VHH binders against Extracellular exo-alpha-(1->5)-L-arabinofuranosidase ArbA (arbA). Designs and how they scored, part 25

Target 1, 316 residues: Extracellular exo-alpha-(1->5)-L-arabinofuranosidase ArbA (arbA), of Cellvibrio japonicus (p95470)
Amino acid sequence: KQVDVHDPVMTREGDTWYLFSTGPGITIYSSKDRVNWRYSDRAFGTEPTWAKRVSPSFDGHLWAPDIYQHKGLFYLYYSVSAFGKNTSAIGVTVNKTLNPASPDYRWEDKGIVIESVPQRDLWNAIDPAIIADDHGQVWMSFGSFWGGLKLFKLNDDLTRPAEPQEWHSIAKLERSVLMDDSQAGSAQIEAPFILRKGDYYYLFASWGLCCRKGDSTYHLVVGRSKQVTGPYLDKTGRDMNQGGGSLLIKGNKRWVGLGHNSAYTWDGKDYLVLHAYEAADNYLQKLKILNLHWDGEGWPQVDEKELDSYISQRLK
Key: E = the ipSAE of ESMFold2; O = the ipSAE of OpenDDE; V2 = 0.75 times the mean of E and O plus 0.25 times the DockQ between their complexes.

## First folded at step 17 (VHH; framework vhh_sonelokimab_d1)

Design m1 (from j5 with G103S; at its last look DockQ between E and O 0.77; V2 from the best seeds 0.00; counts 0 for: pae E 5.5 > 2)
Fold by ESMFold2, look of step 17:
Structure m1 (fold): chain B 316 residues (1-316), chain A 122 residues (1-122)
Amino acid sequence: as target 1 above (316 residues)
Amino acid sequence: DVQLVESGGGLVQPGGSLRLSCAASGFTFSSYVVGWFRQAPGKEREFIGAISGSGESIFYAVSVKGRFTISRDNSKNTLYLQMNSLRPEDTAVYYCAADQWYSRSWGDSDYWGQGTLVTVSS
């Protein structure tokens, strides 16, 4: 049985890898080899105290985690939202260790990092991803539909925006001006993730629609910039704020849609981590950890055949 | 062929207890996150809690934590809700649901039962 995940992110503590997934309370798996996975824990046993205020229809699902190590602590960012609405917030909870058997294991929720409000904000406060720039400043990217993907400086504690605030638009698709600002709209872009490699920051983004079984159109695009703040340009030089985005990988007959990636360097090799919908298994989303290669001009590439050759194993 | 059938609802006095069951068929029950919801007349559907496929991880809404207990028996394909210290505010139709997608919400594409009525009346 493969590992069923949505919005996968990973980190390592010692010789153990930990995988985090959207779901009630954020599901955590562990592995010694990134192939064989076992259930570890859930980050929340009940909703954050503010969840129903932000999203009245909250149903226990915490969305789109990101996990970031900083100064000996693990920061788990998560989203509270409702489908089709930007009544949303990104929160953060912190732990000293990811090992549930440790006496120091305890998730300490630090509350809301940022909140979006319909009509006030033309952005959606979900899908966080953390990147540190070349000067040690830590940034959060985020966004889904509406006015697209944003990037802002985090404060020194990584729990709030910096003061004074600094915000950037890093990618968006065109949105009809006739659409009411409270509606998500037709700009099908979300789930930013930024990887620094060589002289560039690479912005990955998910285009299309997730979560539609056989009708899912979700796929990954990429752009790059010499500055973390952008502009992020695709292979043809088009700005991702103007609809640019070069295809990295898309679904096929067996793996109908895929996306919401993270990307890492481990042991001198680069990896792309994502979920893909398996047609033969009722379109369930499966963990994929693919090799990320770089062409002679520094653009990332993925061998689509690895969708078939990477098969996770759920141990228990 | 998928069925989720709730049972065990009824009329109880405040402070009483009731145990609900949800019998599942037509799918691999142990691979699904399953949960309980309720809907009082004129109100939106309210999430009560969810339990992982293995039963090791359970999540509760704050409104019921400490009073309600969710469990499952995968050998019988059955989900349970033990409700204690019932209050008039717990009056609602109670539904079970099953979700395998690890999606961002419970929705129309998930499996839902028809519901069982619980009335708490002095």
Scores: ipSAE 0.194, ipTM 0.643, lowest interface PAE 5.5, mean pLDDT 89
Fold by OpenDDE, look of step 17:
Structure m1 (fold): chain B 316 residues (1-316), chain A 122 residues (1-122)
Amino acid sequence: as target 1 above (316 residues)
Amino acid sequence: DVQLVESGGGLVQPGGSLRLSCAASGFTFSSYVVGWFRQAPGKEREFIGAISGSGESIFYAVSVKGRFTISRDNSKNTLYLQMNSLRPEDTAVYYCAADQWYSRSWGDSDYWGQGTLVTVSS
């Protein structure tokens, strides 16, 4: 059986890989080879105490985690939200280790990093992704729909925005100004993830709709910038804040709705981690780890055929 | 024909206990995450908890943590909810649901039961 994950992110502790997924409590898997995965734990056994305050209709799903290592600690960011609403917040929980067998293993929730409020914020506090720039400043990118994707400086503790606050818009799709600000709109963009590679920062984003089985239209686009704050330009020079984005990978008849990726450099090799809906399995989402390559101009490339060749195994 | 059928509801005094069951049929029960919800009159449906296909992962709402226990028996295609230390505010219709997590919300869950009424009153 394959690992069925949504919005996968990954990190390593020692010789063990850990995979984090959207879901109740955020499911964690471990692996020694990034192919065979075992259930490890969940980050939460109980919903955050503030979840229903932020999102009254919270239904147990913690969304779109990101895992970041900093000064010997693991920072797990997560989202509380509801479909179609920007009553959302990104929280963070911290652990000394990812090994549940360790006496030091304990997730300590630090609470809300940011919260979006309908009619006040034309952004949605979901889909966090962490990146450190060349100066060591740590940033969070996030967002979906509404006014698009945002980026802000984190404080030294990585638990709140830095003061004074610094914010940037980094990607947008067209939205009618006449639409009620509480509505998500038609700007189908979400799940930012930034990778530093070579001379550039690469912003990956998911366009289209997820979580609709065979009707999912997710696909990945990319732009790049020499600065973490942007502007991120696609292959044609179009700004992602102006609707730009170059197609990286799109689904096919077998694998639909590819998206919500992360990207990593491990041991000198680059990888694209994402979920895809498998047509042959009633469009159940599956983990995919693809090799990330770069063309002569420094643009990322993946081989779509690897969707068929990478098959995760969930072991008992 | 897919069915989820809740049972075990009834009248109980505050501080009492009750065990609900959800019998599943017509689909591969062990392949689904299953969970409990409840809805009180005039209130929105509330998530109670969920358990993974293998039973290894369990997640609870704050409102029931420490009082309610979710379990499953895949050999019997049955989901359970053990409710202890019941309170009047636990009064609601309790529903079971099955999902394969192809969505980010239970709203799109594959299957729902008809519900069973639990009344906590002196």
Scores: ipSAE 0.552, ipTM 0.817, lowest interface PAE 1.3, mean pLDDT 94
ESMFold2 (binder alone), look of step 17: mean pLDDT 81; pTM 0.818

Design m2 (from j5 with G103E; at its last look DockQ between E and O 0.69; V2 from the best seeds 0.00; counts 0 for: pae E 6.1 > 2)
Fold by ESMFold2, look of step 17:
Structure m2 (fold): chain B 316 residues (1-316), chain A 122 residues (1-122)
Amino acid sequence: as target 1 above (316 residues)
Amino acid sequence: DVQLVESGGGLVQPGGSLRLSCAASGFTFSSYVVGWFRQAPGKEREFIGAISGSGESIFYAVSVKGRFTISRDNSKNTLYLQMNSLRPEDTAVYYCAADQWYERSWGDSDYWGQGTLVTVSS
């Protein structure tokens, strides 16, 4: 069986594509064609020095990376956490190149960007995704369960929140008032990703539960806004902070759940990148790169038959 | 039946070395990420490191980097831990674990061994 590909994000350097996955040290794969992938490296050969302080049960897995190119550098954001807990932090490590054969190849960890603490914070500091607005300001979206998805300004070197800080709530689902604030709760929303297309920012979010093999309920919804800060409204005009979200895609018989997407424009075409659980292969998570189409009203669409393609190859 | 069996534990002096083995059966060993954990008396279980199914990707906890080496032999379904420059704080029960999925946690993951005791005399 192949190594899992989970929470995939990707970027290109020269003629080579690089794919980043949740796993011990953040696993990196490379490809010339986005079809055939091979192991390239891992971002961490050892855990971040602060990992056990933030999450005492930390077990070596770094979660939910995002990769962002800015002024000739590659910024890799990652999460330290434990399932079901908001004792978490998002960190960042930086490289001048993604090519391990280059003499300039070296990941330089810049430490914690943000940290969540139970009872103090009604949010979970995982699942980062980076977006630049039309004025050049760079923002980080993040969040999982609890009080939902947040967006904040990054500072000039992209390693900390800007000062003075500016934070926005961009999506959340209703949370039972009977739940203790230290518990994740019933608001099954996480993994924001924002794509700019035309006059709009599109916020994608994962609803439901990942990671349950055949019992996974994970699926993708979308809303949009003319401002990166929101409000993000679905097709019916409902605010994603009030439970809005229009279905973009869900699984089928062969691919019983999916989510944690990224989205890109490459060579004039738009793509949705995500993982999906393959029923025929013991529900192993596989990479999907799907064409993202736009209807006459500017809403994204995916042909669900494309799920039946297999794009992930043997991965290390 | 799935089984992971650790062996090679024992008593060793500070600065000494010890080699642990984990024999696997009942599943396709080469398809799993496998790793080592330890638990000292009165403490929580601590992740030590992991190695990919192919053996090409290895990750270590900071506490053991440079002193411990993880390897695997897929033809013998065996995971190894070479422990050098041992210290009294390395005293613990050592466990191996296997996870087919890149889940967000090793918690109650796919399979765990029963452990082997390593004692580093003080």
Scores: ipSAE 0.118, ipTM 0.596, lowest interface PAE 6.1, mean pLDDT 86
Fold by OpenDDE, look of step 17:
Structure m2 (fold): chain B 316 residues (1-316), chain A 122 residues (1-122)
Amino acid sequence: as target 1 above (316 residues)
Amino acid sequence: DVQLVESGGGLVQPGGSLRLSCAASGFTFSSYVVGWFRQAPGKEREFIGAISGSGESIFYAVSVKGRFTISRDNSKNTLYLQMNSLRPEDTAVYYCAADQWYERSWGDSDYWGQGTLVTVSS
């Protein structure tokens, strides 16, 4: 049985890899080889106390985690939201270790980092991703639909926006200004993730629609910038804030709706982590870890064939 | 055909206990995350809790934490909800559901029971 995850992110503690997934309480898996995965724990046994205040229709799913290590601590960011609405918030919970057997193991929820409010904010507080720039400043990228993807500077303890606040728009798709601001609109962009590599920051984003089984149209695009704040330009020089984005990988008849990726450098190798809907299994989404390569011009590349060759194993 | 059938609902006094069951058939029960919802008259459907296929992971709503316990018996294809310290505000139709994880939320693509009424009243 493959690992069925949505919006996967990953980190390592010692010799153990940990995988985090969207779902009730954020599901955590552990692995020694990034192939065989065992259930490790959940980040939450109970919904955040503020979840229903932010999203009255909260149905138990915590969305799109990101895991970030900083000064010996693990910061797990997560989203509370509802489909089609930007009544959303990104929270953060912190742990000293990811090993549930450790006496130090305890998730401590620090609360809301940011919250989006309909009609006030033309952005959606979901899909957090953390990146540190070359100066050591830590940033959060996030967003979906509406006005696109945003980036802001985090404070020193990584729990709130820094003051004074610094915000940037980093990617957009077309949206009618005439539609109600509470509506997500046609700008089918979400799930930013930034990777620092070589001379550039690479912004990955998911275009299209997820969560529609075989009708999912997710695919990954990428742009790059010499500055973490942008502008992120695609291969043609088009700004991602102007609808730019170069196709990295699109699904096929066997694996559709590829997206919501993370990207990592481990032990000198680069990886793309994502989920894909498997046609042969009624389009149940599966974990995929692909090798990330770079062409002669420094653009990322993946081999779509690895969708078939990487097969995760969910061990009991 | 996929079927989820809730049972065990009824009238109970405040402070009382009740145990609901959800019998599943027509699909591989152990492969699914299953959970409980409730809907009171004039209110939106409320998530109660969910339990993973193996039973290792359980997640609760704040409103029921410490009072309700979710469990499952895969050998019997049955989901349970033990409700203790019941309150009048717990009055609702209780539904069980099986999540296929196709979405980031429970939805119409998931399997749902017909519901069982729980009334907490003096």
Scores: ipSAE 0.782, ipTM 0.902, lowest interface PAE 0.7, mean pLDDT 95
ESMFold2 (binder alone), look of step 17: mean pLDDT 82; pTM 0.822

Design m3 (from j5 with G103A; at its last look DockQ between E and O 0.68; V2 from the best seeds 0.00; counts 0 for: pae E 2.8 > 2)
Fold by ESMFold2, look of step 17:
Structure m3 (fold): chain B 316 residues (1-316), chain A 122 residues (1-122)
Amino acid sequence: as target 1 above (316 residues)
Amino acid sequence: DVQLVESGGGLVQPGGSLRLSCAASGFTFSSYVVGWFRQAPGKEREFIGAISGSGESIFYAVSVKGRFTISRDNSKNTLYLQMNSLRPEDTAVYYCAADQWYARSWGDSDYWGQGTLVTVSS
């Protein structure tokens, strides 16, 4: 039934849905109905070959996956990092199928896509999310703290930045000029995800802090743009590169620390996928799949009551 | 209360074997990813590997893959580490941990055992 996930992303193959989570080796669950989940596999049985170079204290956790289906292949992007530092890298592994029973099932790691280095880069190479624009160009958004969220063109095989490179800043919060570039700082923004709907690209971002049980302040904001590259403007017209962002959803007393969403259109309907910490179950993180509704001016809305569609059996 | 208790440590010669156990109580063991760590004197704690709640998926650090085997028995609330082909650099205090998954790394808020000493010496 209810699964324990962090940073959830999902896709489908045939009649089966697959859900990917932060954790040792990236945990994969499967479901026929997006409601009842079973363990399927783990994407990595041992660390990526470069993980200890990026994080000497690597503890098995691969962070913030994104799964993208392109031309018959499944691309799983993942992050290696250490808390408080932007010594980080995003990697990619590829599979022809997500069905572990298939003779074609094999994750083939393609190595590092991008890497950040403290003081060299004022960005943190984690939290990838893939979006294709209206012209078929595929982009990666990414970022956490520091100089915020970036977007760059991917090359044709989706494993590296395109040549020539094209990079854009798509969202950031104010960062004190007095803060040393080696520090994450006070600009609490991360985990971009872009959904194309109608005439707009919608950039979702997580503000606040995850991973603090009941003290987690994580919540979701949104902006939109007619161009995948931005500028992304909130409901009041404020640029997300200048602190803009309209609240989409935040937690309540039962469900805290909502964030790190993905968003999808499936069978003509739109969904927001995220995790939430369940107060009544020792703040363990749970999967939430919420319906995205759209108001008359094209802004997304969610019904907070849907958070209670899945509760642990111990919730009274 | 939550308890994780390691046992099976001791003195062994290079090339030898040991099996460590970690007995769990006070929480729903089968719901947690559990793992092994070690810490040699004067060094930082090192991740060894982790196993899913069901036991169906296991992840190993490169330093121990092929020599160490992680398993669990949910009916006994016990995690195991079979250590073969031991080397002097495997000398450390070995800890088990249960990952609460509310953070993106193992940390102070997870459940930890007190450790069992393994010494590999001729």
Scores: ipSAE 0.449, ipTM 0.763, lowest interface PAE 2.8, mean pLDDT 88
Fold by OpenDDE, look of step 17:
Structure m3 (fold): chain B 316 residues (1-316), chain A 122 residues (1-122)
Amino acid sequence: as target 1 above (316 residues)
Amino acid sequence: DVQLVESGGGLVQPGGSLRLSCAASGFTFSSYVVGWFRQAPGKEREFIGAISGSGESIFYAVSVKGRFTISRDNSKNTLYLQMNSLRPEDTAVYYCAADQWYARSWGDSDYWGQGTLVTVSS
């Protein structure tokens, strides 16, 4: 049986890999080889106390985590939201270790980092991703639909926006200004993730629609910038804030709706981590870890065939 | 034919206990995350809790944590909800649902029961 994760992110503690997924309480798996995965824990046994205040229709799903290590601590960011709404907030919970057997193991929820409010904010506080720039400043990228993807400085504690606040728009798709601001609109962009590699920051984003089984249209695009704040340009030089984005990978008849990726450098090798809906299994989402390569111009590449060759194993 | 059938509902006094069951048939029960919801008159449907296929992961709403316990018996294709320390505000129709987390929401859950009424009143 494969691991059926959604919006996967990953990190390592010692010799153990940990995988985090959207779901009830954020599901955590562990592995020694990034192939065989065992259930480890959940980050939450109970919904955040503020979840229903932010999203009255909250139904138990904590969305799109990101895991970030900083000064010996693990910061797990997560989203509370409802489908099609920007009544959302990104929270953060912190742990000293990811090993549930450790006496130091305890998730401490630090609360809301940012919150989006309908009619006030033309952005959606979901899909957090953390990146540190070359100066050591830590940033959060986030967003979906509406006005697109945003980036802001985090404070030293990584729990709130820095003051004074600094915000950037980093990617957009077209949206009608005549549309009600409470509506997500046609700008089908979400799930930013930034990877620092070589001379550039690479912004990955998911275009299309997820969570629709065989009707999912998710696919990954990418742009790059020499500054973490952008502008992120695609292969043709088009700004991602102007609808730019170069196709990295899209689905096929066997694996549809590829997206919501993370990207990592481990032991000198680069990887693309994502979920895909498997046609042969009624489009149940599956974990995929693909090798990330770079062409002569420094653009990322993946081999679509690896969708078939990487098969995760969910061990009991 | 897929079915989820809730049972165990009824009238109970405040502070009392009740155990609900959800009998599943027509699909591979152990492959699904299953959960409980409730809906009171004039209110929106409320998430209660969910349990993973293997039973290893359980997640609760704040409103019921410490009072309600979710469990499952895959050999019997049954989901349970043990409700203790019941309150009048727990009065609602209780539903069970089965999902494989195809989406980020229960909105598109694969299967739903018809519900069982729980009334907490003196």
Scores: ipSAE 0.710, ipTM 0.872, lowest interface PAE 0.9, mean pLDDT 94
ESMFold2 (binder alone), look of step 17: mean pLDDT 82; pTM 0.822

Design m4 (from m1 with Y102F; at its last look DockQ between E and O 0.57; V2 from the best seeds 0.00; counts 0 for: pae E 3.3 > 2)
Fold by OpenDDE, look of step 17:
Structure m4 (fold): chain B 316 residues (1-316), chain A 122 residues (1-122)
Amino acid sequence: as target 1 above (316 residues)
Amino acid sequence: DVQLVESGGGLVQPGGSLRLSCAASGFTFSSYVVGWFRQAPGKEREFIGAISGSGESIFYAVSVKGRFTISRDNSKNTLYLQMNSLRPEDTAVYYCAADQWFSRSWGDSDYWGQGTLVTVSS
């Protein structure tokens, strides 16, 4: 049986890989080979104490984690939200280790990093992704729909925005200004993830709709910039803040709704991690780890055939 | 034909206990994460907790943690909710649902029960 995940991110501690997924409490899997996965733990046994204050309609699912290692600690960012609403917040919980058998294993929730408020914020505090720039400054990208994807500096503790605050808009899709600000709108963009590679920062984003089984329309686009703050330009030179984005991979009849990716360099190799809905299995979402390649112009490429060749195994 | 049928609801005094059951049929029960919800009059539906297919993973709402216990018996295709130390604010219709553990939301859950009323009152 394959590992069924949403919005997967991954990291390594020692010789063990850990996979984090959207769901109740953020589910964690472990693996020695990134193929065979075992249930490890969940970050939360109980919803965050502030979840329902932020999102009264919170339904028990914590969204779109990101895992970041910093100074010997693991920072797990997560989102509290509800579909169609930007009554949302990104929180962070921190651990010394990812091994549940360790005496040091303990997730300590540090609380809310940022919160979006309807009518005040034309952005949605979900889908966090962490990136450090060449100067060692750590940034968070996030967002969905509304005014698009945002980027801001994190403070030294990685728990709050830095002061003074520095924010950037990094990607958008068209939205009517006449639409009620509380409405998500038609700007179907979310799940930013930035990878530093070569001379550029690469911004991956998901376009379309997720979480709709066979009706999901997720696909991945990419742009790049020499600065982490942008502007991120696609292959044609179009700014992602102006609706730009170059198609990286989209679904097919076998695998639909590909998206919400992360991207990593491990041991000199690059990987794209994402979920896809498998038509042959009633569109159950599956983990996919694809090799990430680069063409002569430095643009990322993946082989769609690897969707069929990578098959995760859930070991009990 | 898929069914989720809640039972065990009723009137109970504050501080009392009640055990709800959800009987599932028509699908592979052990392959689903199952959970409990409740809805009080004039209020939004509230998540209570969920349990993985194997029973190894359980997640609770803060409002019920320490008082409610979720369990399942896959051999009987049944989900349970043990409610202790009941309070008037626990009064609601309680629903069971079956979904995928790693889904983004319960909004698109595969199956829902009809609900069972729990009234906590002196």
Scores: ipSAE 0.676, ipTM 0.869, lowest interface PAE 0.7, mean pLDDT 94
Fold by ESMFold2, look of step 17:
Structure m4 (fold): chain B 316 residues (1-316), chain A 122 residues (1-122)
Amino acid sequence: as target 1 above (316 residues)
Amino acid sequence: DVQLVESGGGLVQPGGSLRLSCAASGFTFSSYVVGWFRQAPGKEREFIGAISGSGESIFYAVSVKGRFTISRDNSKNTLYLQMNSLRPEDTAVYYCAADQWFSRSWGDSDYWGQGTLVTVSS
């Protein structure tokens, strides 16, 4: 059977690829070939100590991981949120290795990086993704609904915002002026991911709604900028802070609700990693790893036929 | 027809043990994260823990870790909860649920059992 995955992110240690998924405790899979996957471990066997304070209804789900390798350490960022509100926080746990057989294998939770509070903040502290700029500064992008996607500098140990803080808006959709600040609203944008390619940073974002089976409208858009902080412009030159975003991939009848991507360069080739809902299997979400190609104008392209040709295999 | 049916509830003395079962039918059980919840009289529903489709990833609430064990048998489409060192505060109706992985939370769109009562009383 295929790998069931939400919000997939990946990294490599040695000859082994590691895949991280939304779910109770953050599930980790490993592979030697990015096609055949086996269970590896979970990052949390019980809730983070602060989870019930942020989300009193916490039900084991840790959301939207990102995995980042820096100076010999692996940083796993994760989200805790409350239903229907932006009462949320992004945390980080750290490990020296991803190999569970190593005596050095141990996830050390470092607590909250940022936290959003309804009516105080017009942003939602979920969906982290890490990018280093050309000068070695590490940034976190994040966001879902409300005022959209943000980017801020991380401190040197990557566990908190830098001091003094530096924050940027990188993408947002129009929000109804009739919505009060406590409500998510009509701006259906989330899940930023930034890839450096050539002279540009490419911002991928998910538009629409996940998680409605065949009624999901989720799809991926892209913009680019010569600066990690933006402005990110789409193919027509429209700013992503002003509703810009060029369609990257939308899906088909067999594979719907594409979104929450990550993107990587491995061995000189570029890949898009995402989940897609399989119509033939009750719209359960499946891992997709697709080739990113680049057109003559430097824009990423994905062949939708690869949705059918990439099929993961879950090993015993 | 999707069905989840809990069984094994009953009266038990403090310090005792009890094993609950949840029999599943009408869906591909091995593809779903499944879990246990409980609701004590006058309280909100409380998450107990969850187990991945393969059975290898198990997550426990702090309130039960070390005392309760979740397992599943995919060949029998059954989820289990082994409860040891029971206390009066464990008295509740226990529910099983199957998470469709789309909602990012357990909710009305997931599959739920009707519950089985556990009473811990001297």
Scores: ipSAE 0.397, ipTM 0.752, lowest interface PAE 3.3, mean pLDDT 90
ESMFold2 (binder alone), look of step 17: mean pLDDT 82; pTM 0.825

